# VH-VL binders against q7z443r523to685: the designs that were tried, part 30

Target 1, 163 residues: q7z443r523to685
Amino acid sequence: TSLNMSTHQLTITVNVTSLEKSLIVSIDPDSPLLMTLYLGFQYQPNCTHFHLNITLPKDKVWQKDEEYTWVLNPEHLQHGIGTYYITAVLSERQEGAQQTPSLVSVITAVTQCYYWEIHNQTWSSAGCQVGPQSTILRTQCLCNHLTFFASDFFVVPRTVNVE
Short names: E, the ipSAE of ESMFold2; O, the ipSAE of OpenDDE; V2, 0.75 times the mean of E and O plus 0.25 times the DockQ between their complexes.

## First folded at step 13 (VH-VL; framework fv_levilimab)

Design Vh2 (at its last look DockQ between E and O 0.73; V2 from the best seeds 0.52)
Fold by OpenDDE, look of step 13:
Structure Vh2 (fold): chain C 163 residues (1-163), chain A 121 residues (1-121), chain B 111 residues (1-111)
Amino acid sequence: as target 1 above (163 residues)
Amino acid sequence: QVQLVQSGGGLVQPGGSLRLSCAASGFTFSSYGMSWVRQAPGKGLEWVSGIYRGGSTHYGDSVKGRFTISRDNAKNTVYLQLNSLRAEDTAMYYCARGRYFGGYPDYFDYWGQGTLVTVSS
Amino acid sequence: DIQLTQSPSSVSVSVGERVTIDCKSSQSVLYSSKNYLNWYQQKPGQAPQLLIYWASTRESGVPDRFSGSGSGTDFTLTISSLQAEDAAVYYCQQYYSIPYTFGQGTKLEIK
């Protein structure tokens, strides 16, 4: 989904149905863009009222597809099952950033890391979490043990409002 | 006009240390990422280290644990501390400004004049 | 790490002739319809200078005779009509992933 960024703010609405999975938010501007994302639960957050925030592009990445990706782990979503809102506010223009992006694509997905628990003959997520370098293309799994790992991945329906 | 003026470097014995400086002017230094790129005599270019506008750092594998990149925004200067120098570290070292799109030290539109580092017994 | 291999390693061409330099990446450097690949020119005794970024966009001040093309893993720098001042070593560079890497360089000499 591509959105026109004629305004300086957009809102992403995501229905979270599990507190055991991480939420991946990927924002893809047609040109480089500085923005701050604010997370809210059951309300639309702003720069003064939010649970968590992040500035994109990230300050440290290994690959470019990480630049505009926000990984929200279960601890970040501890407020409960329900509707989360993410407000993205464009930052002031930086030197050299003369081009204004017109389009922004947003993708939201949920994922979790699993390993095969031999004793119980089942997949388990115990001791594992989705790492901050995860994207919609790959899942980074950080575990406190060594075993064979896998992950699930589901695109989450979302609503994006441009204000 | 954008300028990157380098200093430091010189001749040092293996195991020694040097500190390179790159003074920036003509732009808002704090908004840009910076990198160091080196070139051994008669060889190609090698990315050494990068520092984001926010201060996060990355290093090439060949220098990890030995080199440290840092920046002083108040002085508009980026530094490269070279420790535990080896003969293979002998090179012309260039500081370079990263792209302005988010302050990443990733592609380099302006370069310093270079500083020669020679590691020899 | 992403390895970049340039070809040829060296070439000698007469003024006015067309020159092409290839750069192959060990993996794709394409993301969001942009190729994170640059070209640099380094003249003798000088620091490198940016020629092309995003595979095909000329840096300001770069003559029109320079052009970049390609996508994914295969890229080409083209000089449509070689000038004497174009004698230099040319490098491709990816900034898709850390560590950033350069091709081994292509030395362009004028006949």
Scores: ipSAE 0.334, ipTM 0.795, lowest interface PAE 1.7, mean pLDDT 90
Fold by ESMFold2, look of step 13:
Structure Vh2 (fold): chain C 163 residues (1-163), chain A 121 residues (1-121), chain B 111 residues (1-111)
Amino acid sequence: as target 1 above (163 residues)
Amino acid sequence: QVQLVQSGGGLVQPGGSLRLSCAASGFTFSSYGMSWVRQAPGKGLEWVSGIYRGGSTHYGDSVKGRFTISRDNAKNTVYLQLNSLRAEDTAMYYCARGRYFGGYPDYFDYWGQGTLVTVSS
Amino acid sequence: DIQLTQSPSSVSVSVGERVTIDCKSSQSVLYSSKNYLNWYQQKPGQAPQLLIYWASTRESGVPDRFSGSGSGTDFTLTISSLQAEDAAVYYCQQYYSIPYTFGQGTKLEIK
C-alpha cells in the first residue's frame, strides 16, 4: 500500500500477538526521506514520549533493502502483547528537492529463527536471534551454535494513518 | 566549488605502511560519506573502503584487517591508513565523495586527483 | 560479492555512430523499483566521472547522448551520437551490497 506523506507524520498501528517473534517494519519511500520512527505500546508516540526510536535510513547497511527496515526483537517488545504504534516523522528531504508529497509503502511482518534440535527431533529457537540485517526479503539468523537453521516469515495486518 | 585534494602517496617496501590524506573543501564535509577507490596500473577500478558521515566503516575483502579508513571533520579530511602493504596494493588511490542524503559512502559524484602508491622491493 | 561483467571489452567506432556497452550482474541489484547500478567515464589520465545512477538517471551536466537502461541483472549504456571527447574507459558499478564492485571496464576508442 502506497501512502501520501505530504505531512511531517505517519502512524503505523500493528498488533503483536507473540513475545517470541521479531517485528520487521519496512518503509519504502518513492524518494529519499530522512525520518525518525518512534515506538509506543498502546499509545501514539512522539518525539518526547516513546519507548524506542530509530533514524532511517540506517547509519550502516550491507545491502540496500536494509536502509529503511526496523528490526524489533522480543527484547524491544517486552512491553506486552497488544497494539504497538509507530510514528514516523519526516526530518529531512533530499537537498535541493521540491517539497512535494512523497509516497511511501509500509510492510510489517513477524519472523523467528529456528534450528533443528537433533536429540528431540524438533525445531527450537534456543540460542538463535533475528539479526539487524533482516528485511522483508530475508531473515538474518544469529545463533551461538552451528546447526541446520530455518526461519518463518508472516506478513501481519497493520493500519497506517497520515497526519 | 567542490574540491578533493589528495596527498601521502609514494614508494614503499612490502610490509610497509603509508597514510593517504584527502582534504575536502567547497561543501559541508561532515554531512557526506567518503570512499577510497583504487586502480592498479592498466587495470580497472576497485572499491577499497568507505566511511559514513557518522563514522561507521566498510572495507573490501582484499584490504580488511590491513587498511583503516578514518575521518576528521574538524580538518575536513578523510584518511586511509595502509598497513602490511603488498605488491598487489600498487595502484592509483582515489578518494571519492559519497552522497549527502544519509551520509552513505556510495554514489561517487566527485573524485580527488589520485595518489600513486607503489609497493616494490 | 556481486560480480559485474561488461561487454565488449573494447570497441573502436567513428564519430557520430551509436555505441552500446552491456553490464551483466551476477545477482539482481533491483530493490523497491530502483536499480542500484552506476556508470562512470574515465578519460585518459583523469579520475572517473559519474555519468548515470539508478541505472538510467543522468548525473547533472551529462550530455543527453548518454543514456542507461536495463533492470535486475542486465544493463546497457548507450551513446547515441559519439563525439571525439567520448574516448574513454567506461565502468559499471553496483552499490546494492557491500562490497561495492565495478565491471572490468570497456575501452571506447575513436577510429
Scores: ipSAE 0.566, ipTM 0.816, lowest interface PAE 1.6, mean pLDDT 86
ESMFold2 (binder alone), look of step 13: mean pLDDT 91; pTM 0.941

Design Vh3 (at its last look DockQ between E and O 0.72; V2 from the best seeds 0.00; counts 0 for: pae E 2.2 > 2)
Fold by ESMFold2, look of step 13:
Structure Vh3 (fold): chain C 163 residues (1-163), chain A 120 residues (1-120), chain B 111 residues (1-111)
Amino acid sequence: as target 1 above (163 residues)
Amino acid sequence: QVQLVQSGGGLVQPGGSLRLSCAASGFTFSSYYMSWVRQAPGKGLEWVSGIRSGGSTYYGDSVKGRFTISRDNAKNTVYLQLNSLRAEDTAMYYCARDRFGGYEDYFDYWGQGTLVTVSS
Amino acid sequence: DIQLTQSPSSVSVSVGERVTIDCKSSQSVLYSSKNYLNWYQQKPGQAPQLLIYWASTRESGVPDRFSGSGSGTDFTLTISSLQAEDAAVYYCQQYYSIPYTFGQGTKLEIK
């Protein structure tokens, strides 16, 4: 879905149902945008009250489809199972000029890396983490061992509010 | 208006080191990514290294571990430290203004070039 | 790594004629409806200069006779009504993934 960022702020609500999966928040603007995302657990965050933030596009990326992706691993979501709010704020105080109002598409999803544990004959996530190069199109798995790997991927329900 | 003035080139023996400098003016230096691009004599362009406004650094495979890019925002200068130089590093080295803070995706202004020659 | 292959390697054309230079990418450089493919001009003894970005957008001050087209993996720089000052080497360059890469160049000579 496309959302209009002309109000300089956007809030997304996502319900986290597992503390073992990573949350992926993908913003796909129709034009390059400088923005800051703020994370809040059970409250709407802003620039002075938040649990975590990130500036997009990310400074450390290798490919364009990574630039507007926020990967939130279980350690980032330790406040609990429940409703998280994500507020995206445009950086309108930058020296650049915006030619037209920008539209953004937002997708939220969860993913987790697994490997086949031969000893227990089951899939395990031990020693594996979803990496920062993950996107809604692929999951980067960073593991401290080399075994057969797989990942899952589910789009999560969300509520979007534009201010 | 925008200027990128380079210095620091010269003749160096294999295994030697040089530091290239690129002094910027006419724009808000700290808000721009900067890159180094080289061109061996009679050859094409090769992207060598980049540094983003947030300080992240990147390197082409041919120079990883040997070259270090850095910036001094107080002096509006980007540097490329060239270590363990080899004959194949002989090239004209250009600094280039990369994109503004995640916006425009190209190299719009280039320095005049600094020749590095690696030869005994 | 994304490899860019230009064609032809060189071309000789008369003033006033049209030239087409192709750039083939080993992977798509399309993301979010933008092609991260740029074109540069380099005259003898000079640094490269940006002509086209996002495959088809002319940089400020670039004459209308330069145009870019293409999407995904196949791109074209077209120079209509050539002028003598257009003699140069032309490079395509992708800005989709690090390491950023250039095509091998196309030398344009005026007959």
Scores: ipSAE 0.393, ipTM 0.745, lowest interface PAE 2.2, mean pLDDT 83
Fold by OpenDDE, look of step 13:
Structure Vh3 (fold): chain C 163 residues (1-163), chain A 120 residues (1-120), chain B 111 residues (1-111)
Amino acid sequence: as target 1 above (163 residues)
Amino acid sequence: QVQLVQSGGGLVQPGGSLRLSCAASGFTFSSYYMSWVRQAPGKGLEWVSGIRSGGSTYYGDSVKGRFTISRDNAKNTVYLQLNSLRAEDTAMYYCARDRFGGYEDYFDYWGQGTLVTVSS
Amino acid sequence: DIQLTQSPSSVSVSVGERVTIDCKSSQSVLYSSKNYLNWYQQKPGQAPQLLIYWASTRESGVPDRFSGSGSGTDFTLTISSLQAEDAAVYYCQQYYSIPYTFGQGTKLEIK
């Protein structure tokens, strides 16, 4: 989904139905852009009222698709099941930046890392978490044990409001 | 005009250390990423290390744990500390400006190069 | 790590002739409609110089005879009409993932 950026702020609405999965938020501008994301639960956050925030693009990444990806683990979503709001505030252009972005693609997805629990004959996420290098394209699984691993991946319906 | 002027380097014995410097001018240094790229005699180019404007550092596998990249924005200078040098580290070392962050990480300006020779 | 393989390793051509250099990556360097692949020119005794970025965008000051094409894993640098001053080693380079990696280089000689 692509959005026309005519303002300096956008809001992403995500309905979280599980506290056991990580939420992946990808905001992909058509040109380099500095922005700060604010997370709120059951309210629209801003720069002074939020649960968490992050500045994108990430300074520490190993692949390009990580730069504008925010990984929210269950511990970051501990506020409960319900509607989460993410407000993205665009910063001024930096020196050397391309033209002001006209389009921004936003994708939200949930994922978790699982391993096969032989004794219980079931998939378990115990001891596993989705790593910060995860993106819409790939899931990084960080586990404190060695077993056969898998992951699920679901795109979460979301609403994007441009303000 | 953008300029990158390098200094340091020279002849050193295996196990020795050197410090390379790259002084930048003609642009807002603090806003740019910087990288070091080396070239062994008669060989191709190898990316060695990079430092982001935010301070994050990266290293090639061949130099991890031995080399340290740093920057002094007040002096518009990027450094490469070379420790535990090996014969295979012998190369021409280039500093390069990494274009503005985000989607653009190409090296649009290069220093003149500094020769590092590791030999007993 | 992403490996880049150039072909040919060396080539000798006459002035005025068309030259093509290929670069293949071990994995796709395409993301968000951008190919994170650059081309550099290095003349003897000099530092490399940027020619092409984003696979096909010519750097300022680079002659029109130089062009880049390709997407995903296959890229090509083309010199439409070779000039004497184009004798150099050419490198492709990916900046999709850390560590950044270069092709092994293509030495272009003038007959």
Scores: ipSAE 0.606, ipTM 0.856, lowest interface PAE 0.8, mean pLDDT 91
ESMFold2 (binder alone), look of step 13: mean pLDDT 91; pTM 0.935

Design Vh4 (at its last look DockQ between E and O 0.58; V2 from the best seeds 0.54)
Fold by OpenDDE, look of step 13:
Structure Vh4 (fold): chain C 163 residues (1-163), chain A 120 residues (1-120), chain B 111 residues (1-111)
Amino acid sequence: as target 1 above (163 residues)
Amino acid sequence: QVQLVQSGGGLVQPGGSLRLSCAASGFTFSSYGMSWVRQAPGKGLEWVSVIRSGGSTYYGDSVKGRFTISRDNAKNTVYLQLNSLRAEDTAMYYCARDRFGGYEDYFDYWGQGTLVTVSS
Amino acid sequence: DIQLTQSPSSVSVSVGERVTIDCKSSQSVLYSSKNYLNWYQQKPGQAPQLLIYWASTRESGVPDRFSGSGSGTDFTLTISSLQAEDAAVYYCQQYYSIPYTFGQGTKLEIK
């Protein structure tokens, strides 16, 4: 989904139904933008009231598609099951900006890393975490053991409000 | 006008150390990443290291643990510390402005190069 | 790592002729409708100079006879009418992922 942004902000609404999975937020602008994302639970966050924040694009990335991806692990979503709000506040255009107004695509998904627990004959996520280099296209699994691994991936319905 | 002026380098014995400098002017230095690229005599280009505008650093596998990239934004200068030098490190070293941070990523300006020769 | 392979490794062409240099990547360097593939020119005894970025955008000051094309994994640098001053080594380079990597280079000589 592409959105036409003004000079203001956008709010992403996501219903989290599991505390055991990671939330992946991908914001893909049509041109370089500097923005800060704020996370809130059961309220719309802002620059002075939030649980967590991040500035995009990321500086520490190995691949380009990581730049505008925010990985929220279960520890970041510990507030409970319910509605999370992400407010993206635009700071300024980066040098080399192409078009105005900006088009922004937003995708949200949940994922987790699993391994086959042979003793119980079941999939387990114990000792595994979704890594910060995960994107909509790939899941990075960081585990403290070596076994047969897999991952699930689901697109989460979301509402985007442009203000 | 954008300028990158390099200094340092020279002849050094194996196991020795050198420090390269690249002084930038004509642009907002702190807003750009900077890379080092080297070229062995008669060979192609090899990326060595990058320091992003936010300070993150990355290295090629051949130099990891031996080379250190750093920057001083107050002096508009990027550095490359070369330790435990080997004969295969012999090359012309270039600094280059790295436009990383969105959709425009390329080495648009290059220094004049500094020759590093590692020989006994 | 992303490997870039250029072809040919060397070529000799007469002034006024058309020249094409290919660059193939081991994986796609396309993201958000942009190809993170650049072309550089290095003349003898000089530092490299940027020719093309985003696979097809010509850098300011670069003559119109230079053009870049391609997407994903296959790219081409074209010189529509070769000039004597175009004798150089040309490199493709990807910016999609760390480590940044270059093609092995193509040496272009004038007949």
Scores: ipSAE 0.541, ipTM 0.837, lowest interface PAE 0.9, mean pLDDT 91
Fold by ESMFold2, look of step 13:
Structure Vh4 (fold): chain C 163 residues (1-163), chain A 120 residues (1-120), chain B 111 residues (1-111)
Amino acid sequence: as target 1 above (163 residues)
Amino acid sequence: QVQLVQSGGGLVQPGGSLRLSCAASGFTFSSYGMSWVRQAPGKGLEWVSVIRSGGSTYYGDSVKGRFTISRDNAKNTVYLQLNSLRAEDTAMYYCARDRFGGYEDYFDYWGQGTLVTVSS
Amino acid sequence: DIQLTQSPSSVSVSVGERVTIDCKSSQSVLYSSKNYLNWYQQKPGQAPQLLIYWASTRESGVPDRFSGSGSGTDFTLTISSLQAEDAAVYYCQQYYSIPYTFGQGTKLEIK
């Protein structure tokens, strides 16, 4: 979804239906842009009232698809099943930026890492986490064991509003 | 007017150490990333390291574990500490400015270069 | 690691003629409609200078005769009306992923 960046803020609304999966939020401006994201459960967050925040682009980035991706693991989503709001506050003045971006694309998805648990003959996530290098293009699995692993990935419904 | 002024090179024996410095002026240093790029005599360019405005550091495979990049924002200076030097580290070393906190690594301004020679 | 291979390794052309230099990437450097590939010029005894970024965007102050094209894995630098001062070594460089890498260089000489 492409959005005009004539304002300094946008709100993303996502319904979380599982407490076991990680939420991937990708916000990709058409030009480099500094932004801060705030997470709220069942309320619209702002810079003084939120559960979690992050600054994008991320500090630890190895590849371009990682820069504007927020990985929210189950521990970040333990507030409950329901509607999460993300407020993105954008900076309009950045020294060294080529131009002010005119469009922002937003994608949200859920993902989880699994391995085959032989004893119970089922897929399990024990000892595995979705890592911070995960993006809409790939899922990083950080495991404390080296058995056979897999991951899933599903794009989820969201609403994006520009203020 | 952007300026990058380098110092700290010289002749060193294998296994030795040097510290390269790159003093910056004419821009808000803390808002930019800084990279080191080297060029062996008669050879092409090789990216060595970057330090981003947030402090994250990254290294090329040939220097990882031996070189350390750092910055002092109060002095507008980036450093490259070269340890356990080898003959293949002989090169002209350039510092370069990375736009947008070091996330846009198209190096728009370069220092004059500092020669490092490693020989017995 | 992403390897960049330039061709030709050297070229000799006359003033006023058109020259092309190719850069082939071992994997795509395209993300979100941008190619993270740059071109640099290095004249004898000087530090490199940025010519082109995002594959096709000319840096401020670079003459119009320099242009970049291509996408994904295949890129071209074109000099449309060569000047004597364009004699240099030209490098492509990617910053799609760490470690960042350069092509091996193309030496451009004036006949």
Scores: ipSAE 0.509, ipTM 0.799, lowest interface PAE 1.7, mean pLDDT 85
ESMFold2 (binder alone), look of step 13: mean pLDDT 92; pTM 0.941

Design Vh5 (at its last look DockQ between E and O 0.70; V2 from the best seeds 0.00; counts 0 for: pae O 2.03 > 2)
Fold by ESMFold2, look of step 13:
Structure Vh5 (fold): chain C 163 residues (1-163), chain A 122 residues (1-122), chain B 111 residues (1-111)
Amino acid sequence: as target 1 above (163 residues)
Amino acid sequence: QVQLVQSGGGLVQPGGSLRLSCAASGFTFSSYGMSWVRQAPGKGLEWVSGIYSGGSTHYGDSVKGRFTISRDNAKNTVYLQLNSLRAEDTAMYYCAKGSRYGRGSPDYFDYWGQGTLVTVSS
Amino acid sequence: DIQLTQSPSSVSVSVGERVTIDCKSSQSVLYSSKNYLNWYQQKPGQAPQLLIYWASTRESGVPDRFSGSGSGTDFTLTISSLQAEDAAVYYCQQYYSIPYTFGQGTKLEIK
């Protein structure tokens, strides 16, 4: 999916069905864009009314595919199962960027880190969380113990509106 | 006219310290990332460290924990503090102008300073 | 870490001939339809100069006899109609992943 950011704002709607998984929001602009994302639960957020925000691209990455990725852990999604809204607002364009309307692609996904508890013969997420180097291509697992790990990943249904 | 003027090199004993400076002009310094790249005599290029326009830093594995990159936007200057120097740190050190896109990433390297020689020897 | 391997290590060529220099990456540097790979020229006694960014885009002021191609892991710098001033060492460099790394260099000499 590709979107036109010429209106300086878009809204991403995602339905969260689990409070145990992390939400990954990936934006893939065709030119470097500076933007701010605002998160709201069951309402459309803006710059004065939101739960959380982030400015993209991130101000430190280890790999380029991290630059336009927002990782929202269960702590960030504590308001419940249901519809979350993300409003992305384009900031002033970078020096040297074209004034032509920019095309962006948006992918949303959910992931979680698991490890095998040998004593209980079960998978658990205790002591592990999804880290900031996670993207739609891979999950970084940050654990306070060292065991065999696995993660799951699937794209969630979403609606994106350009305004 | 973009210029990067370097200073601060010289001869240092093993285990010693040195600070390299790179003074920038001809562009909006605070909007760009900056990097240091070194070249040992007769060898290829090695990226050493980078700093985002906002001050976040990265280091190459060979210098992590020993070198510190910093910037002073009021003086349009990027610094590299070299500590615990070893013989293998002997090289020409270049500062390089990074990208201005997004958060001013310390990559791309479209303009380079003239180089500053650091020699680590007794 | 992403390893870049250049070939050949050196080449001696006459003015007016065509030269190709290859750079192979140990993993893909492609993201969002861009290859995060640059080419640099370093003449004797000088700092490196950027020639090509995003694998195929010439930097401003670079003669059109220099061109870059390739995607993912395999990249090529081509110099058509070689000039005497092109004698230099050429480096590829990836900026996809920290640490940023360079190829070992290719020395181009004029016969």
Scores: ipSAE 0.605, ipTM 0.840, lowest interface PAE 1.1, mean pLDDT 85
Fold by OpenDDE, look of step 13:
Structure Vh5 (fold): chain C 163 residues (1-163), chain A 122 residues (1-122), chain B 111 residues (1-111)
Amino acid sequence: as target 1 above (163 residues)
Amino acid sequence: QVQLVQSGGGLVQPGGSLRLSCAASGFTFSSYGMSWVRQAPGKGLEWVSGIYSGGSTHYGDSVKGRFTISRDNAKNTVYLQLNSLRAEDTAMYYCAKGSRYGRGSPDYFDYWGQGTLVTVSS
Amino acid sequence: DIQLTQSPSSVSVSVGERVTIDCKSSQSVLYSSKNYLNWYQQKPGQAPQLLIYWASTRESGVPDRFSGSGSGTDFTLTISSLQAEDAAVYYCQQYYSIPYTFGQGTKLEIK
């Protein structure tokens, strides 16, 4: 989904139904933008009231598709099951930005890392965490053990409001 | 006009150290990433290190643990500290400006310094 | 790491002729409809100069005879009508992932 950015902020609404999975938020502008994302639980956050924030694009990336991706692990979603709000505030346009209104694509997904637990004959996420370099295209799994790993990936329905 | 003026370098023995400097002018230095790129004699270009406007640093595998990139925004200068130098580090070293405002990832290098020669030889 | 392979390694061409230099990446450098690939020109005894960025956008001051094309893993630098001053080594460079990498270079000589 692409949005025409006519204002300086947008709000993403995500219903989180599991505290065992990581939330992947991808905000992909058609031109380089600086933005700060604020996370809120059951309220619309702003620059002075939020649980967590991040500035995009990231500085610590290995690949470009990481630049505008926010990985929220269960520990970041510890507030509970329910509606989370993410407010993205645009700071400034970077050089080379198009003169035409910028389009922003927003994708939200949930994922987790699993391994096959042979004793219980089931998939387990114990000792595994979704890494910060994960994107909507790939899942980075950080585990404290060596086994056969897999991941699930689901796009989460969202509402995007442009204000 | 944008200018990048380099200094430092020279002849050093294996295991020695050097510090390269690149003084920038003509643009808002603190808003851009900077990189070092080197070129061995008669060879191609090799990205060595980069520093974001926010201070994050990255290195090529060949120099990790030995080289350190840093910046002083007050002096509009980027540095490259070269430690534990090896013969294979012999090269012309260029500082290069990132082209994207507000981001330190030097995506493409729109301006280059004049180069500084580093020679590692016994 | 992403490897870039240029072809040819060297070429000799007469003034006025068309020249093409290819650059192939070991993986796609396409993201969000942009190709993270650049072209540089390095004349003898000089620092490299940016020619093309985003695979196909000419840097300011670069003559119109220079153009970039391609997407994904295959890219081409074209000089439509070679001039004597175009004698140089040309490099492609990706900035899709760290570490940034260059092609091995293409030496262009004038006949």
Scores: ipSAE 0.244, ipTM 0.762, lowest interface PAE 2.0, mean pLDDT 89
ESMFold2 (binder alone), look of step 13: mean pLDDT 93; pTM 0.948

